# Ledger of designs, part 16: VH-VL binders against Stromal cell-derived factor 2-like protein (SDF2)

Target 1, 181 residues: Stromal cell-derived factor 2-like protein (SDF2), of Arabidopsis thaliana (Mouse-ear cress) (q93ze8)
Amino acid sequence: VEITYGSAIKLMHEKTKFRLHSHDVPYGSGSGQQSVTGFPGVVDSNSYWIVKPVPGTTEKQGDAVKSGATIRLQHMKTRKWLHSHLHASPISGNLEVSCFGDDTNSDTGDHWKLIIEGSGKTWKQDQRVRLQHIDTSGYLHSHDKKYQRIAGGQQEVCGIREKKADNIWLAAEGVYLPLNE
Key: E = the ipSAE of ESMFold2; O = the ipSAE of ESMFold2 at other seeds; V2 = 0.75 times the mean of E and O plus 0.25 times the DockQ between their complexes.

## First folded at step 4 (VH-VL)

Design s54 (from a3d with heavy chain I50M S54E S59T, light chain S93D; framework fv_acimtamig)
Fold by ESMFold2-Fast, scan of step 4:
Structure s54 (fold): chain C 181 residues (1-181), chain A 120 residues (1-120), chain B 106 residues (1-106)
Amino acid sequence: as target 1 above (181 residues)
Amino acid sequence: QVQLVQSGAEVKKPGESLKVSCKASGYTFTDYYMHWVRQAPGQGLEWMGMINPEGGYTTYAQKFQGRVTMTRDTSTSTVYMELSSLRSEDTAVYYCARDLYSSGWYEDYWGQGTLVTVSS
Amino acid sequence: SYVLTQPSSVSVAPGQTATISCGGHNIGSKSVHWYQQRPGQSPVLVIYYDSDRPSGIPERFSGSNSGNTATLTISGTQAMDEADYYCQVWDSDSDVFGGGTKLTVL
């Protein structure tokens, strides 16, 4: 199944099987922005992210997302953008990953490069991908480190500049917009 | 099967202290925050605070700060709520409830409630 | 501090759709949970994270949340749905409950 601009997806971390998650809870350290975690459940309304282009591009709703494209991921519930910056993540001290802004407030810290593993030209469901943050060069990363303050065993999500096995994500579930002709 | 079982009803005098227990079963006790919520007769639900059973860290509602203490015993999977300097307006049913915060995958569960009557 | 506003009561005829509102500043950016409480009983979660239903809750219960208002919708309302309904959000470091709405099925 093609993942097109405008689709809402759940990103599953390949190694841990946790989904990329956010809700209206800020980090107690670093930026104080809305936190992003890994969530163990499949049925979670706070794990949907809308795939959007960067402002000023010619991409439109229903267009395929090409390998190497710069994209934004908008948290469906809170309308905030998946974001990173030069603040330390709470557990590991890696690059903090947060949610920032709203429908009208976005900056370059919301820009991620989609890297498809292998030779695929466009993003498809269950395909192994990395998301590299443009401004920091950090890869969206997770690991088996849990927050003490966040119940339910939620895991740290952070950015790391090394390309590792722990940077691999899959679009595992979603509400997909049909591919444009 | 998740179950929260609370201690029995109590009658207290003004100025005394209250201690209610809530025993959890059917899940990993340290994975979920436990909240305490009370309800005065004919009134709505009022949040008192919560405890993280993993580290024993607590957060209390401003109204109860200085009067409430929440603790847990991981060996018995039990949380406790102690409220001091009782007054008649503390008459209420006190509930423990497993946290939905960050764990919407699983259903939120409530204890059966503990009726506390504060009268002279 | 954050405040949730609910109507004190709502009445509907049997089989009609009941809607219970929960007003809060920018509540659409928060996750809303809904509880049903019958007289003398503990609250029961009927909707979590705005629109998800726990196992055992009928499909006629649904939720939505956008802007400044969250809504609990009960379609085909039955006499057994008579209860007090509470909305709830997490704000910063505390849970906030609405004042509750008494649903009457006449």
Scores: ipSAE 0.008, ipTM 0.477, lowest interface PAE 12.6, mean pLDDT 86

Design x1 (framework fv_gimsilumab)
Fold by ESMFold2-Fast, scan of step 4:
Structure x1 (fold): chain C 181 residues (1-181), chain A 120 residues (1-120), chain B 107 residues (1-107)
Amino acid sequence: as target 1 above (181 residues)
Amino acid sequence: EVQLVESGGGLVQPGGSLRLSCAASGFTFSDYYMHWLRQVPGKGPVWVSRINSDGSYTTYADSVRGRFTISRDNANNTLFLQMNSLRADDTALYFCARDLYSSGWYEDYWGQGTPVTVSS
Amino acid sequence: EIVLTQSPVTLSVSPGERVTLSCRASQSVSSYLAWYQQKLGQGPRLLIYGASTRATDIPARFSGSGSETEFTLTISSLQSEDFAVYYCQQYNNWPLTFGQGTKLEIK
């Protein structure tokens, strides 16, 4: 199934099977912006992200997302954008990944390049992809580093500049808008 | 054994100031985020302020912002709350608490509280 | 802010009974809910976090369940030391908020 602009998706980390998650709780370190974590693969209303274009482009709802497109991911519940910057992540000290802004406030720190692994032309459900942050060149990354003392706990999400197996994600569950003809 | 002991509460007039302290022992204080919370008898606790492990980031409830300052001394395992411009509605039992998760998820250990009374 | 409403306000019960306490959130908090026990003259004690995970050294008779907006704390065989006030807390949204409490008292 095609992932189109306007679709709400869950991003699953291939290696750990955890979903990209946020909620309205800020980081205690670094930027103090809303935190982003990996959540175990149970039903979670805080794991939906709306696929949006960069402001000022001609992309429309229902248009396919092309390989190499620069996109934004808006957290459905809090309306904030998946964001990164030059602050250290809490556990590993890599690049912090956070949520920033709102429906009317977005900056270049919200811009991610979609990299489809292999030869695919457009983004499809269950396809292996990387998301590379434009300003820092960091890949959206997760690992088995869990926040302390949480049984079944949430995992750190961060950015790293190295291309590794740990920065592969798949669009899993979602409410997919139909492809424009 | 994790132990948190608050002190510094008392009776103060509106507009006055108090500095609360929380002495921590039984754990590596510098590894944990810390909170101040308050409670009026017969009501649930109300979150007041949070500080990260090294003191570089603080956050406050809207009702106390600009009047209260949270700080910590990791060398002496002590948490502080400087309270200025106190109002009658700041009257409560004040607790310090330890945070299990760096973003302020929940409080795994609390002190016994120190009472603050602001007379009208 | 998210409002948590606990029910009942007061429960009069005898040792050995099964007790169920409820906590309702004004909007979804997913599973980010904790339960605390508070006795007179003491600070709260963490019982449950993540809606259903028992904290360290908490007896198995305490169990939590629920998700989204409806949560319950169950004490399967009430002991004399369990008479206290119980609070729920959500940590899904800032500011962190607590319920008004359920007082468990001896019949």
Scores: ipSAE 0.007, ipTM 0.507, lowest interface PAE 12.3, mean pLDDT 86

Design x2 (framework fv_ozuriftamab)
Fold by ESMFold2-Fast, scan of step 4:
Structure x2 (fold): chain C 181 residues (1-181), chain A 120 residues (1-120), chain B 106 residues (1-106)
Amino acid sequence: as target 1 above (181 residues)
Amino acid sequence: EVQLVQSGAEVKKPGESLRISCKGSGYTFTDYYMHWVRQAPGQGLEWMGGINPNSGYTGYNQKFKGRVTISADKSISTAYLQWSSLKASDTAMYYCARDLYSSGWYEDYWGQGTLVTVSS
Amino acid sequence: AIQLTQSPSSLSASVGDRVTITCSATSSVSYMHWYLQKPGQSPQLLIYDASNRATGVPDRFSGSGSGTDFTLKISRVEAEDVGVYYCQQWSSYPLTFGQGTKVEIK
C-alpha cells in the first residue's frame, strides 16, 4: 500500500518492534517540549502520525511520497510536529526528539528527509526507511534503552548522526489515503 | 584549500553592539555546520552554539541563549555572531569552526580567532 | 551538562618521552574528540571518535577509551607538540570541553 500525503501512519522501529509514540507529557529536562518515545503496544491511539508536506510545495493530499522527499509528521492526537534540535536526549545524551508547535505553528526543525532503503521510488507500507532530520542531519533512532521512571517499558527515541540498523523504521498500521491519479 | 577567515579584533565599551564574522572558502559552505567557541583570557574552550547555513537553523548553549545571535549569509559564505549589548564578561577570543554534519560531528577546521575586548 | 576532567592539568616532558593524558566524564560519552592548541594559535583537531587520527596528524598520536574514561597518548613527543590539549564530548548538548592539559617541552 502506497503512503500518500494526508495518510495517518504508525511508524514501527524494525529492530525493537516498538511504535513511535507521543502524548502531552513534556520532557523533564532539555527542551521541556512534548516527549516522544517508543511504545511496545500495537494498539496505541497515541502512535498515529499524519504525513504532511513542507509548506509552500506543490505536493497535495493523496500524492505519493517520493524517495528523498522532505516531509513533516504531525502527531494526530496533539496536532504537534515531530521535531528535533540541539538538546540532549534524556537517557543516551544524543539529539532530543520532541513534538513542537500546532496546526498553525511549524518551523524547519520539523523537517525530515525520507530515505527509502534500496531502489524504491515512492514510500510504501512495510518498506524499510530512514528519517533524517534536515537541520541536524540526525537519523530518527531508537534502541532498547528504557525510561526507568516510566512504567510500561517505553524506550528512548532520539537522533544520531550514524546510519545504523537501529535507524530503520517501517510504516505499519495506518489509515491510508488513496493515491491521486 | 579549506579556510575560515574571521574579522579583526574589536575594542568596545559595555552596552555597545557588535557583529563579528567568519568567512568560509575552499568548500561548499552549506554542507557544514558552523560553530562558535569562546575562550576567555587564560581560560579553556567553551561552545556557544552553531548554525546550519543551508536552513538557517541555530542551536545555542543555554548559557548564551538570548545574549548573542548566530546567523549566516550563504550567498557570501559567511557566518556571524552578534551582540545587541556587550558586557565586560564578553571579553574573550572567539573562534568559528566547521563541522561536517552528515558524518563529522567534530570541528575539523578552525578560524584564526577574533579577540573582543569590552572595557571602560 | 557533561563535565570533562583532564589529568594531569599540566606536564613537562623531554623530546622522545611518552605522554599520556586522560579525560574523565561525569556520564557515559559515545563521541570523544581531542584538540591541540599551540601557543598563540587556533585549536586543531587531533583525534575524533576516541581513536581516529585526523588528516595530517602523525602516527605518534593515538586515542582510546569508551564510556567515561578516555586517553590520548603521544608515543614519542616532539618539540612541535607543545601546547594545550583539550578533550571534547559530542554525546550531549551543550557540547563541552575539558579544562585542558598544558604540555611543555624541556
Scores: ipSAE 0.008, ipTM 0.614, lowest interface PAE 8.3, mean pLDDT 88

## First folded at step 5 (VH-VL)

Design c1 (from s15 with heavy chain G55S, light chain S92Y; framework fv_acimtamig; at its last look DockQ between E and O 0.89; V2 from the best seeds 0.00; counts 0 for: pae O 2.7 > 2)
Fold by ESMFold2, look of step 5:
Structure c1 (fold): chain C 181 residues (1-181), chain A 120 residues (1-120), chain B 106 residues (1-106)
Amino acid sequence: as target 1 above (181 residues)
Amino acid sequence: QVQLVQSGAEVKKPGESLKVSCKASGYTFTDYYMHWVRQAPGQGLEWMGIINPSSGYTSYAQKFQGRVTMTRDTSTSTVYMELSSLRSEDTAVYYCARDSYSSGWYEDYWGQGTLVTVSS
Amino acid sequence: SYVLTQPSSVSVAPGQTATISCGGHNIGSKSVHWYQQRPGQSPVLVIYYDSDRPSGIPERFSGSNSGNTATLTISGTQAMDEADYYCQVWDYSSDVFGGGTKLTVL
């Protein structure tokens, strides 16, 4: 199944099986922006992300997402954008990943390059991908390092500039919009 | 052999701008962030900001917001720092310094420094 | 804004152990880095991540960090170790340097 613009998907961290998650709880220090974590359960309404193009491009709802495309990921429940910047992440001191903005406000910190592992030309369900942040060059990353208080039992999600096994993600569960012709 | 080679010493008047260059060699320029740090005579190190040479994205220390601009030219592997509306208090040695490979937030290599003197 | 506090000077005799402190609120939860600046020279990294030593730095340089204090230790101190020493952390979104400690070997 093709991932199309407008699809609402869960992103599963390949190594830990945790899904990319957010909710209206800010980081307790640092930026103060909405926290982004890895969540262990499959049933979670806060793990849906809507695939959106960068504003001013020609991509439309239902278009396939090409390898190398720059995209945004909107948190379905809070309407904020997956975001990164030059701030230390709370546990590991890597690049902080947060949610920022709203339906009408987005900046370049919301822009991620889709990198498909292997030879695929368009993004498909269960395909191994990386998401590289445009501003910081960090890959969306997670690891078995868990929060104690702010999001107890959830794991840190951060950006890391090195390609590692821990920055591979899969589009898992979701509502996949039909491919345009 | 990592090298950061900075432009030469300058003398400026209050109200002018300074622009220091930092040419990198011996590594992949776009793989590492670059910091700028200054040191007034007889004083300690003061961080000014950081740039990602790959994207041109910057973050500045609050004290310098609105006065500092950091840019780069990837074709020459060069980072620039411009400080406007100079005061005598801006007299310092200005250093470029490379962040560690994995965004470790420490400076593993430093340029030789550029003395900028602001006097009337 | 986060503050790091260092003594302004430390004096040791040649061959003795020099200890340079870096104080900060809960600094033990942060990664501390240390730089040596010899007179007229640029800073040089001597310790990173509290206790790791970059290649080319003598084994007599070591570091520790716990509670509210990080420490740079130089054993068998030599005349060439006479320099200013700065501790540094990355706090949230900025570098923070200590005020510097002048090490005098006499």
Scores: ipSAE 0.600, ipTM 0.876, lowest interface PAE 2.2, mean pLDDT 92
Fold by ESMFold2 at other seeds, look of step 5:
Structure c1 (fold): chain C 181 residues (1-181), chain A 120 residues (1-120), chain B 106 residues (1-106)
Amino acid sequence: as target 1 above (181 residues)
Amino acid sequence: QVQLVQSGAEVKKPGESLKVSCKASGYTFTDYYMHWVRQAPGQGLEWMGIINPSSGYTSYAQKFQGRVTMTRDTSTSTVYMELSSLRSEDTAVYYCARDSYSSGWYEDYWGQGTLVTVSS
Amino acid sequence: SYVLTQPSSVSVAPGQTATISCGGHNIGSKSVHWYQQRPGQSPVLVIYYDSDRPSGIPERFSGSNSGNTATLTISGTQAMDEADYYCQVWDYSSDVFGGGTKLTVL
């Protein structure tokens, strides 16, 4: 199944099976932006992300997402954008990944390059992919390092400039909009 | 093997601007962030900001916000730091310094420094 | 804003152990890095991540970090170790350097 612009998907971390998650709990690490974590459960309404193009491009709802495309990921419930910047992540001191903005406010910190592992030309469900942040060059990353009290049992999600096994993600559950033509 | 070679010393008057270059060699230029740090005579190290040479993305220390601009030219593996509206207090040695590979937030290699003197 | 404090100077006799402190609120939760700056030269990294040494730095340089204090320790101090030493952390979005400590080997 093709991943199209407008699809609402969960992103599963390949190694730990945790899903990319967010909600209205801000980081206390100095950024103050909405936290992004890995969540262990499959049934979680805070793990849906809407695939969106960068504004001012020709991609439209239902178009396939090509390998190498720059995209945005909007958190479905809070409407904020998956974001990164030059702030230390709370547990590992890597690149902080947060949610930022709203339906009408987005900046380059919300831009991610889709990298499909292997020879695939368009993004399909269960394909191994990486998301590389444009501004910081960090790959979306997670690992078996858990928050204790705040977001207890959830994993740190961060950015790492090094290409590693722990920055592979899969589009798992979701509402996949039909491919155009 | 890793080298950061900076432009030569400068003498400036108050109100002018300065531009220091830092040419990198011996590594993949776009794989590492670059910091700028200055040191006034007889004083300690003062961080000015950081640039990602891959994207050109920058983050500046609040003290210098609005006066500093960091840029790069990937074709020459060179970063630049421009500081405007110079004052006598801006007299310092200016260093470029490479961040560690995995965003370790420490400076593993430093340029030789560029002395900038601001005098009336 | 986060502040790191260092003593202005430390004096040791040759062969003795020098300790240079770096104070900061809850600095033990941060990664501390140390730089040596010899007179007229640029800084050189001597310790990163509290206690790791870059290649080429002698084992007599060591570091520790707990509570509110990080420490650079130089055992068997030599005349060539006479320099300024700076601690540094990355405080979420900015570098913070200590004020520097002049090590004098007498």
Scores: ipSAE 0.639, ipTM 0.881, lowest interface PAE 2.1, mean pLDDT 93
ESMFold2 (binder alone), look of step 5: mean pLDDT 95; pTM 0.963
ESMFold2, look of step 6: ipSAE 0.570; ipTM 0.863
ESMFold2 (binder alone), look of step 6: mean pLDDT 95; pTM 0.963
ESMFold2 at other seeds, look of step 6: ipSAE 0.518; ipTM 0.845

Design e10c (from e10b with heavy chain R61A R62D; framework fv_emicizumab_arm2; at its last look DockQ between E and O 0.25; V2 from the best seeds 0.00; counts 0 for: pae O 12.9 > 2)
Fold by ESMFold2 at other seeds, look of step 5:
Structure e10c (fold): chain C 181 residues (1-181), chain A 121 residues (1-121), chain B 107 residues (1-107)
Amino acid sequence: as target 1 above (181 residues)
Amino acid sequence: QVQLVESGGGLVQPGGSLRLSCAASGFTFSSYAIQWVRQAPGKGLEWVSSISGSGGRTYYADEVKGRFTISRDNSKNTLYLQMNSLRAEDTAVYYCAKSPRFGELYYFDYWGQGTLVTVSS
Amino acid sequence: DIQMTQSPSSLSASVGDRVTITCKASQSISSYLAWYQQKPGQAPELLIYDASNLETGVPDRFSGSRYGTDFTLTISSLQPEDIATYYCQQDYSTPFTFGGGTKVEIK
């Protein structure tokens, strides 16, 4: 099934099966912004992300997301945007990935390029993709390093500029809005 | 090129004190966690202490806790180890080593050449 | 504390031999294991990180692998310059711990 703008999806890290997760707990280091982690469970309301276009573009709700598109991902429960910058992530020291802003406040630190592995022209469920941050060039990345202080053994999510197997993600569970055409 | 240069080693009596320094160059010092690792003559490697890039978090092996203090001066690109109440078993070559990436602790991608600390009467 | 049990403590092999060194972690450390080479009279140098990734400049005769809590460093064809002591190290959590080391010599 097609991923459309407006869909609320879970992003699963291919190698570890952890889902991209956030909640209203700020980092204790780096930016101090809302933390983003990998969560081990499938049933988790804090793992939904709404696919949104960049402001000022012609893409609208229900349109397919094309290969190479620049998108934003809004955390459903907190309304903050998936964000990155040059601050160091807490465990690895890689690029920090956080949530920042709100429904009306977004900047270029929220912009991610969708890279579809293989020859697909539009983003589909269970397709292998990478998300490359526009401002830093870092790929959304995770690894099997867990926080000692975050409940439930959640794993670090960060950005790295090197293409690796650990920056492959799949759109898994979600509420997929129907394709416009 | 990353360089780490330890200094301040020497001969000291049991119960004495010594301060080691590690001068860093070739990277943004404040962005990386740094560690002290020691090696007794003819023995293996033993982690001693680590400090985060900002200096806000410090970690110690149980064997040195309360006696050693790790610190850093990011304006001078220098790591320190203050060693108090020294014992014969602290005799070792002391290396400083950096983590490869920003922030928290990780494996050690660059090592200094070490400085020898000898504790004997 | 996570104990790293490294074996053998020493070995002697001929040039061209395949050499294997093992480390076992006392609990899960995921892939957070590094291998270091320490040549006589020198500081340690990183060979392998994250269990299986070669550090830049390391010859491709070195490889690392993981099966559960068992980790292996392999030298596919031993060379004279590989005379060294090899250490594994977990970087999963403090206190960081090293294996006891494996001294590799040429017969």
Scores: ipSAE 0.000, ipTM 0.495, lowest interface PAE 12.9, mean pLDDT 89
Fold by ESMFold2, look of step 5:
Structure e10c (fold): chain C 181 residues (1-181), chain A 121 residues (1-121), chain B 107 residues (1-107)
Amino acid sequence: as target 1 above (181 residues)
Amino acid sequence: QVQLVESGGGLVQPGGSLRLSCAASGFTFSSYAIQWVRQAPGKGLEWVSSISGSGGRTYYADEVKGRFTISRDNSKNTLYLQMNSLRAEDTAVYYCAKSPRFGELYYFDYWGQGTLVTVSS
Amino acid sequence: DIQMTQSPSSLSASVGDRVTITCKASQSISSYLAWYQQKPGQAPELLIYDASNLETGVPDRFSGSRYGTDFTLTISSLQPEDIATYYCQQDYSTPFTFGGGTKVEIK
């Protein structure tokens, strides 16, 4: 299935099968922005992310997302944008990945380049992809480092600049908006 | 260089109050969880309290809940411990200690030299 | 609360001896265990975090290992400057508890 702008999707970390997750629990250090983690369960309403274009571009709802496109990912429940910056992540000290802004406030820290592994030209469900943050060059990354108390069993999500197997993600479950004719 | 300097210790009677301070330098204070750990004379280490970098989360050992209050002033790079209703068993050297790297990690990579609190009549 | 049972409570060894100190958690704490060295009259200093990682600047004669809930600090060749009391600490969950300590002396 084609992933279009406006689709609400879960992003699964390929190696660990954890889904990208957020909710209104701020980091206790770093930016203090809303935390982003890997969640172990499939059934989780806080793992939906809405695919949005960067403001001022020509892409519209229902358009396919092309390899190399710059996109934003909006957390469905809290309306904040997947974000990164130079603050250190809580466990590994890598680039912090957070949620920031709202429906009317977004900045370039919310911009991610979609990189499709292999020869695919448009983003499809279960396609192996990377998300590279525009401002920091960090790839969206996760690993088997888990929070102990506040988010027990959830994994750290962070940015790293090295291209590694642990920054491969798949669009898994979701509500996929129909492709424009 | 990371530095943590405790002050405010002294002699106090049972039931009294005391406020400890820990002055921090050499790191971005607001980015790190900070703790109080105490050591009674000739005894081992006992965790007392922790506070997140923003100050939004606090944690206490059961022995001090309701009597001690941890706080921080990030504009002054200072950690505090307000100790009320002091008891003889609160007699200890009180250390402030820093978590490593950003986040809520609770092993302690830098420690102050401590300040002695003595509770006796 | 997670009890950390540390043994021995004290030991005496010669320079060059291999020294082992053990710490047993009353429940699973994953690898969330740190080791501290406290030299006489000084504040504690971090040696090892996450059960087996040496803190920067710690001599490589120190090592840590984990088997289940059993944790071991090893000094491969004891030196005079290693006279100290050693503590384990779990950072898995509040309250963050310490072992009772192991006082290490030179014969």
Scores: ipSAE 0.000, ipTM 0.509, lowest interface PAE 12.2, mean pLDDT 88
ESMFold2 (binder alone), look of step 5: mean pLDDT 93; pTM 0.949

